# VH-VL binders against RNA-free ribonuclease P, part 11

Target 1, 238 residues: RNA-free ribonuclease P, of Hyperthermus butylicus (a2bn08)
Amino acid sequence: MAEARLQRLLRVYVLDTSALTDTRLRSLLGSGSLDEAVRRFAELIASVRIAYGVEVYMPPTVYEEARRFLLSNGVTVQSFEALAAWITIKPPTRHEIRIPASIVRDYVEEVRARLARGLRVAEEHVRRAFEAGGLYAAETASREARREKLGAIIRGLRERYREATRHGMLDSVEDLDAVLLALEVRGVLVSNDEGVRRFAEALGVISIDPPKFISVLQGLLRHSKTGGVAREEAHSTS
Key: E = the ipSAE of ESMFold2; O = the ipSAE of OpenDDE; V2 = 0.75 times the mean of E and O plus 0.25 times the DockQ between their complexes.

## First folded at step 3 (VH-VL)

Design a05 (framework fv_dusigitumab)
Fold by ESMFold2-Fast, scan of step 3:
Structure a05 (fold): chain C 238 residues (1-238), chain A 121 residues (1-121), chain B 111 residues (1-111)
Amino acid sequence: as target 1 above (238 residues)
Amino acid sequence: QVQLVQSGAEVKKPGASVKVSCKASGYTFTRYDINWVRQATGQGLEWMGWMNPNSGYTGYAQKFQGRVTMTRNTSISTAYMELSSLRSEDTAVYYCARGLWYDESGAFDIWGQGTTVTVSS
Amino acid sequence: QSVLTQPPSVSAAPGQKVTISCSGSSSNIGNNYVSWYQQLPGTAPKLLIYDNDKRPSGIPDRFSGSKSGTSATLGITGLQTGDEADYYCGTWDSSLYAGVVFGGGTKLTVL
């Protein structure tokens, strides 16, 4: 039972958006352009599906986000659709998926704490801007110096606010759909996003990063001569 | 004078709830966050949470989540901290403290005098 | 255990200088401002230092603060018998359950 479940987990993968936008994939696939990397990725997925029955899924929300990103960055429609042809595009069955209430409670508590932190960061920077503005108006300061000071405060606010509220957090529908689909198909989530992976693993979903995913698939193909003979001789029933 | 004045000492049995008040005076109550910090006998300071008197927003330390509630009544400039399901290890002095206006530093410039809460059977 | 690490005690003679350390991590001291508090027996804590190195009105310049990386220090010069107290560092922690964390406290004995 445990062995059957492990065999399924090694054969089923779900991609989030970061799996298709990871800059390391270009190097791992040995490509000179993003368009070529996408085509090589398509060939790799096709090869393992044909040879070993490896299934790769993504939800429609991830498909649309990845499509927009890749097409905006020089990937042709033909190359993207060639990749998509080997991926099963399927939404998670949200109304039937159940998760422990403890996970939801922990998530709500995390959101609450981050909102509290973000508000403090915002209040601090508003007060700093007000005081800086007053000082520069009272003193003989150039318009340029005032604009530069305000800009620095705003940049500081944005950086600290993002760290306080978004860093390491599950904060998009696309990410949630990928995790839910992985849970539903009992597959491995492929993501380089720390927050997404942490949330998935809290639900009992195994996650790996895109470089490890590519390595696993290439490893399967490298052992194809020995694996092919063994698989052909294997009985379908035990 | 800028001051925080807390309610008097409480003695409670295990399983009971306690509600401590903190009345602010000498400043605009809604401008500064109110934090709650406790200290068991011979032990260090332990932060429990904060409450923004203007918005009512709160943030609680994970250890107290589900047992603590922080509220306020702006018409009388008073903050409240209610701790439920009391245990003997909740025996401590409870302080309210004013957070500085830029307070992501966790700096508290004005402290209440403290309220001793004893939990015993 | 306290999130921030302080020595449990420090001692020196009147007129001398003492330094109290406070060690943390990138999520607290490394990314946020540090404050220091003095607590005399039977009293509420009193703010000595905020924003790493600033003193509130009424705090003598004998008290100073500094921060480097993930550590902070409180310096007290011209030590007086009235300085005998517990000292705590505190800061905001930016981790998942964001909140204020304190050091375990340092008991200063003037002898």
Scores: ipSAE 0.006, ipTM 0.396, lowest interface PAE 14.0, mean pLDDT 83

Design a06 (framework fv_dusigitumab)
Fold by ESMFold2-Fast, scan of step 3:
Structure a06 (fold): chain C 238 residues (1-238), chain A 121 residues (1-121), chain B 111 residues (1-111)
Amino acid sequence: as target 1 above (238 residues)
Amino acid sequence: QVQLVQSGAEVKKPGASVKVSCKASGYTFTNYDINWVRQATGQGLEWMGWMNPHSGYTGYAQKFQGRVTMTRNTSISTAYMELSSLRSEDTAVYYCARELFYGDYWEFDYWGQGTTVTVSS
Amino acid sequence: QSVLTQPPSVSAAPGQKVTISCSGSSSNIGNDYVSWYQQLPGTAPKLLIYDNDKRPSGIPDRFSGSKSGTSATLGITGLQTGDEADYYCGTWDSSLSDYVVFGGGTKLTVL
């Protein structure tokens, strides 16, 4: 029972967009073009599917983003369709998926902490604007100079507010769908996104980056001979 | 007088990278964000991302995430936009634009003259 | 794709009024300020309207902007031949991680 669960977990993967848009994809698959890399990736996924029953999933929104990116970057429709033939596209069943209350509690606490930091950032920038206003109240200071200084303070606020509230946090429905789909199919999430991976790990979803994913698949194919020989030897001794 | 002056036209092969520069003058370079916007022949405006010259922080449009890098050199008041893995679809005029805030609102108040990038085999 | 929808073209005679619409959603126009840009043939875009309805210095009051719900409108009165250009609306879209979006553009022809 436990072995079957572990085998399924190691052989079911959910990709986010970064798995197909990673700039390292060409070098990892030993190709000179992204189109060739996509074809080799399709061959790799096909090989592990046929040999080991490995399944690869992707939410519809991530599929559409990956398709647009790849077709815009030298990948032919034929090459993408060859890859897509080995990927199961489906949305997570959001209304049926359950998560522990402790995860919601931790998320709420993180939101509260980030709101407090955001308020602090706002207060700091209000103080800076007040001080700057005093310096630019002179008759010789132009309207343009005052607008320029105010603009700089507001940009600083926006950047620090975004850093305080959003950086490294799960903040998109598309990314949430990838995590929820991985949870639903009991698979491994493939992502380069820090916020996505943090949330997945909090839910008990194993996550790996695209280079590790390719390495794991290549490793499965490399070790097939050794496994076959060992099983054959075990079989001859009942 | 505020000016944004961009580098000259480029012709690149598919798969190459291009790096466009935007030299600012007539204002304090670090006080205004620089945005990059492109326009394919006969097509509309497409926003690529923003870069803060003071902090170096950037934000990129999802379509260009992983292919675009926006940087600056504050000692010469110059912003850069580098686009990799070029395709024929990347053939466009690339603009830099200065972003100005008034409270919560924003505007691109000054634009560079544009840099034509042609991607052909 | 088609994040903000503008009519592809509009035409009017000199001295007439013309309006250019820009339609979006609650995550963009419904949630942020709208800017308008004029692009004369062969030139870089020029800021025409900011903060929904405000004009930069040098823009005549013949140009006006307005916003209602998830739609914005650029109005031009007393149309002149020099107004023949492409017009673009722009705003921030919160659903795309503070992504800046533009309309598809409207070609104004003065007949």
Scores: ipSAE 0.000, ipTM 0.402, lowest interface PAE 14.3, mean pLDDT 81

Design a07 (framework fv_dusigitumab; at its last look DockQ between E and O 0.16; V2 from the best seeds 0.00; counts 0 for: pae E 19.6 > 2, placed apart)
Fold by ESMFold2-Fast, scan of step 3:
Structure a07 (fold): chain C 238 residues (1-238), chain A 123 residues (1-123), chain B 111 residues (1-111)
Amino acid sequence: as target 1 above (238 residues)
Amino acid sequence: QVQLVQSGAEVKKPGASVKVSCKASGYTFTSYDINWVRQATGQGLEWMGWMNPNSGDTGYAQKFQGRVTMTRNTSISTAYMELSSLRSEDTAVYYCARGYDWLSYYDYGMDVWGQGTTVTVSS
Amino acid sequence: QSVLTQPPSVSAAPGQKVTISCSGSSSNIGNNYVSWYQQLPGTAPKLLIYDNDKRPSGIPDRFSGSKSGTSATLGITGLQTGDEADYYCGTWDSSLSDYVVFGGGTKLTVL
């Protein structure tokens, strides 16, 4: 039974932003530039949609974030719109989606834990700054040396605080929308984000990473095409 | 004498819950985190979570979220770890250990450990 | 599976020196301080090293720690029969929900 369910679920996918920004995709799609990779990705999605009825979704929040990222990194408007033409842009129905209270409770506990972790990181760096300042109270300590030492401590604080509070946690509206949409359409979430994938799995949503997604689609195309699905819209990216 | 003393061995049925205590003495209980670490027979150390005795804040390892609760009673300098929905794989020795120093804002590692509480889950 | 990699065993004769490695990534050993623990059979772990290379009061100086990049090393000189134990490295992992990660442990046998 798990095999039958998986077969059904392999026809519907929901993308988060990481599905379009993963650096491994450029290599997997055999492209020398990000723009070329986006165009080949569009062709791949179009091919499986036409031949096998594979549906690919993303929420508007992910669409806007992906568009902003890709255009600022050398992708043309034409290439991005060619990709978007084969993806169904749809928001999750937030008011109607229900999630178990146990999942919310676990999420709240994780947020509290990460805030406490961030406080610990901050307190450690305040202590380090205090000790460094005391050492530099001597007449021989230069202004430049003090500035460099303080700067290093502040940079260390910022990086460790960011890692302690955000890394591996569901922390964006875009990611949440992708999970909620996947739940609503009963699809597979495509994400390279550990926190997003853990949250999705807790809700019973199957998730795969972007390289696995590409592999599955390419695998479908290696099979003989027999009585594929009629074109859903004749001239999207005509 | 700084020490952590844990409650005695427990034998439980699958589906039950267990609550292990850890009584601190010889230091300011509210000034250090209490960590919980378990070790199944013949296996390595597995971190379960931490609890700040002053604030009551906790952080749990993902594997145990939803089944573990870490609390304290500051009037008797005692920390508690309750694990619910027990399975045979929860058979292990459970340790409490003193962690991060909130008074000096310094991590001295887990420098004081309880003696361990054996929890056996069997039908 | 443990997040930090240690050799499963190491052995040496009394009086010799031995080193135990602990390998991780930038999110754990690379960005955080490493602690080392000794566990004698049937006992609770005992802290040997904290903050990469510092010894708690009562730990003899024949135990030492060091860290380079994403790897840490515990050194034991003047090996004694009483050093037969399991040794664990531990650190904070900034990328995991699990805040503290341990190595799989190294069993030290004194021949």
Scores: ipSAE 0.009, ipTM 0.505, lowest interface PAE 7.8, mean pLDDT 84
Fold by ESMFold2, look of step 4:
Structure a07 (fold): chain C 238 residues (1-238), chain A 123 residues (1-123), chain B 111 residues (1-111)
Amino acid sequence: as target 1 above (238 residues)
Amino acid sequence: QVQLVQSGAEVKKPGASVKVSCKASGYTFTSYDINWVRQATGQGLEWMGWMNPNSGDTGYAQKFQGRVTMTRNTSISTAYMELSSLRSEDTAVYYCARGYDWLSYYDYGMDVWGQGTTVTVSS
Amino acid sequence: QSVLTQPPSVSAAPGQKVTISCSGSSSNIGNNYVSWYQQLPGTAPKLLIYDNDKRPSGIPDRFSGSKSGTSATLGITGLQTGDEADYYCGTWDSSLSDYVVFGGGTKLTVL
């Protein structure tokens, strides 16, 4: 029924790793350390679950990735486990989930197009390096100058290659699992990764970024604690 | 042009009520909360409450509970704030301000303000 | 007085830098996002900073915000005479029930 579907869209969320590793987490939760931010995130999720039945899911693959990252960055085991206690860890049922063939075909075509663009970027930067070699020959430039010019070309290649091939593309199994789980549970995907969100949206999965997710939850608690019911005023037509 | 345009200045006697209007234009009125904030002469800003034009839900500052009513007419994109049992300390400029963005689910602060409505309470 | 404490006034010469502090508690600045507002004489307030350190479009980057613990700071560089205004910090306070609280305001004078 339409009501049940709308209910899940408002109360069910799936996190990818970026939802826990977003560099804005400390500022967004008003804390001085990542460990404190994780504890405050746990409190927020617990509060909305208790008050509104909001459910937060995470695939095991994302859970393990997030755990490694957070523990490596100063989050205590106690703080991480406090957060995880409020998150439902569930694998997507991959063998039963169906993806429209057109989505898979489009994904393959996009990968091929990106590989071709990456090759063109590489060829362009090989040409730039060859041309710079003529200008920075040993007879006219110091060893230091040649190294710095080559470094600049390589940095340009890395940036242009990343833009051409990887920016805005789903490229990890962990992130795919998050999308599949969100599709399965009819939940909202929380991710700051453009490629993950694009792929999810192509499958009809609604996505939001981590700052928006935090704001939604804070807003629910903030606005549920205040009173009053506004009434519609009649329009005067004299 | 996103803007909020408020009704004109009011002079009231103690014990009366005042109703200030705030007409929105240039954006979807029902997608953002409206806050009401007042400022007495030479004083700071004082938040009175918020109202969600889509649902009609409100949240009032505890100082004004029982005296303030915030409403809207969505057909003309207009918010209203009514303050009853006026007294001289209610003399202030009253502002409406756009607030919580229900489209993005963020409280980005009060990004658009009305021009203010001066309410003078005296006999 | 306001639960958020700001200095009543600050002053500096054109072209210089000034900072305006806003001190609160864990129930407001500590747990919530801070916004900053500029109010030119005789006008409505205008949003300068939201989410502690973010600038709305149209606000020049010489305005900056930061937050540490229960304190927030507005920074203004390259002062201009047009910056003479009252400046307010604002945030939610969750002590009894959520409500918005503003600082008492800081009058900036550009000498």
Scores: ipSAE 0.000, ipTM 0.425, lowest interface PAE 19.6, mean pLDDT 83
Fold by OpenDDE, look of step 4:
Structure a07 (fold): chain C 238 residues (1-238), chain A 123 residues (1-123), chain B 111 residues (1-111)
Amino acid sequence: as target 1 above (238 residues)
Amino acid sequence: QVQLVQSGAEVKKPGASVKVSCKASGYTFTSYDINWVRQATGQGLEWMGWMNPNSGDTGYAQKFQGRVTMTRNTSISTAYMELSSLRSEDTAVYYCARGYDWLSYYDYGMDVWGQGTTVTVSS
Amino acid sequence: QSVLTQPPSVSAAPGQKVTISCSGSSSNIGNNYVSWYQQLPGTAPKLLIYDNDKRPSGIPDRFSGSKSGTSATLGITGLQTGDEADYYCGTWDSSLSDYVVFGGGTKLTVL
């Protein structure tokens, strides 16, 4: 049973959006463009599927997000379809999946903490705006100058707020679906998001980053290609 | 304890062949690749090739293509490296090393090494 | 000639920090995970770092690895006399045939 489970873990992968959008993948796949990377990725997945029975899954929510992203970033429909042909789209059975209450508790606590940090960020920016005279400059400054200054403050606030509240946290339903699906199919989650991976870990889901995933798949294929010459010799000595 | 134990030192004449053994213990032999690496005295590490004990698949460095044969006996968890047409330049310490685990897919480094086998090629 | 380039030697006093560089190309370090090995005099190499920055069990946290582009770096903090050894970087090269490549090694001397 343990061996079978382990074998399954090696053969079943669930991709989140980052598995397809990771910038390092282009380099790893030897591609000059995202479109080419996607095609090469498709070929890789196809190869390992055929050779080793590797299964790659994606939740519908992730699929849609990935599709939107890739097509908006120069990937052709043909390339995308080539990839999609080798990915099983499956929703997690959300109503049947059990999540320990402790994990939910921890998550709620984290959300609370992050919300508090967000508030502090906002307060700090208000203070800075006040100190900078931004609110009073409206009396003496041109409309343009005021707009520029205000814009800068708001941009800063948004950036810091996002960093404080969302960065490094499971913050999307798509990512959650990926984790849940991985849990359900007893697969390995492929993600470069630390927050997602931490959440997965808490649930006992094994995760790897996209580069590692590519390395694993490429490694599998390396063993398959070189085996032709050695197999002939091994059979002669047995 | 996980360990690799290699065969003893060898002295060979030029043109001869040497076969070094590497016995694995403390882990599932078929789950990890075995790499062979040699090191001449005062020189750096030179990778020779890998062998998958489960499938018997091998990959050799180009330099050793045609001269090196890596095999295994799974029943005794032992890997073998045979190098033929020996030259003086083949004088080195030869190491077997456990490679990545296909089952865990986390370890790509060579994490367990044999103690080394000294092979001396002299006239 | 080693495919990966390392400085031949580095030295530092006990307690200091040292870094060892490993330079390669897109076909090796650029696209593959880097490992670091320590070889004490008269002994077999020991894995220090794998997957660019991960430590095996038993390796102290004063050893660290990083990778950027086509270069990797081993960092050693709190240098000890027992750290005097040769250090090798290694990775896969996918240019012609997939094979493992090592750096030329760096001799670390603790002053």
Scores: ipSAE 0.000, ipTM 0.463, lowest interface PAE 16.2, mean pLDDT 86
ESMFold2 (binder alone), look of step 4: mean pLDDT 92; pTM 0.946

Design a08 (framework fv_dusigitumab)
Fold by ESMFold2-Fast, scan of step 3:
Structure a08 (fold): chain C 238 residues (1-238), chain A 120 residues (1-120), chain B 111 residues (1-111)
Amino acid sequence: as target 1 above (238 residues)
Amino acid sequence: QVQLVQSGAEVKKPGASVKVSCKASGYTFTKYDINWVRQATGQGLEWMGWMNPNSGYTGYAQKFQGRVTMTRNTSISTAYMELSSLRSEDTAVYYCARVFEWLYDAFDIWGQGTTVTVSS
Amino acid sequence: QSVLTQPPSVSAAPGQKVTISCSGSSSNIGYNYVSWYQQLPGTAPKLLIYDNDKRPSGIPDRFSGSKSGTSATLGITGLQTGDEADYYCGTWDSSLSDYVVFGGGTKLTVL
């Protein structure tokens, strides 16, 4: 049972957009350009798929986002499609995926708490603006100085509101699709995003960052068929 | 006397990284956000991101997320923008700019620009 | 390429009046304040208009701005040869999470 679960876990990976936009990819793959790094990444994925039956997945939403980013950053269409050829692009079957009500409840509670904190931040800054306005009405401060004070208060509001509401939260459809697909295929999520990884962990999905993913794949290629574990031998015959 | 002075022109090979500095003078550095805007040869203005010099918090345009980093050193009133994995398409003039009025998102003081050329 | 649409070029004779349009959507121009920038050849952009219709100190009153719905316009009267420049509109896009967007730019030629 445990061994079968472990074999499934090590065989299948799901990529988040951050897995392909990580600025460390060039050095991790020993390349001088992002385009070369993408080609080497394609070769690495192809090698582990052929040798060990390792499968790599990506939701269509992540595919489109990663493609847009990489093509805008000097990666050729040919290089990206060479990588994509070894990745299975598949949407999660959202209506069939079941999430424990406790996870949804915890997420709703966290959203509620963060919205409440955001409102508190807003109320504090409205109070500060009111008091500053009253003070300047009594003083001979210039119109310029009053506008600068208001601007500083609004800046503080925006920063603290973002910190209160967004930091460490799952907040995009692309990220959700990657987690849901990983849950569905019983795979490992590859992501460099703390909020995405935290949500995955809550669902029991194992996650690793892109450097660890590359290290694992390179490690697999170093194992001999007879010296490796039974799961690796099984993977090579599929 | 309010001004932003940027570092000099850079010539880089594809795949390298570049770090542009922007030194503020004549005002309180930590009071106003610094934005970075670039202009590729013969093209329009493209916003890259913002950095709050007081907190160090940043926001980046989606296109540059993952390869741009904006930082500051408050002791010398200097902001930095580092762009990695350079391509010929990154050949541009890079500007730092101060947000005069956060309420209006208006850039009233601009650096003189730093030309970054990415070539083989 | 750009989120905000401007005409690529406009032209008029010295002393005449010209208007430059900037078209967007509800999430940018419709909700937020519009700024206009002048860029003379080889120089950094210069703020001409902020808060839809306000001028910073040092900007002559022949430059004006306005906003209606999801569109903004920059007006320049009494055109001078020194006004030959690229003009950009800019605003915040509320749908893009703290993302500032610029128009594609309009090249003004004074015949």
Scores: ipSAE 0.008, ipTM 0.418, lowest interface PAE 12.7, mean pLDDT 82

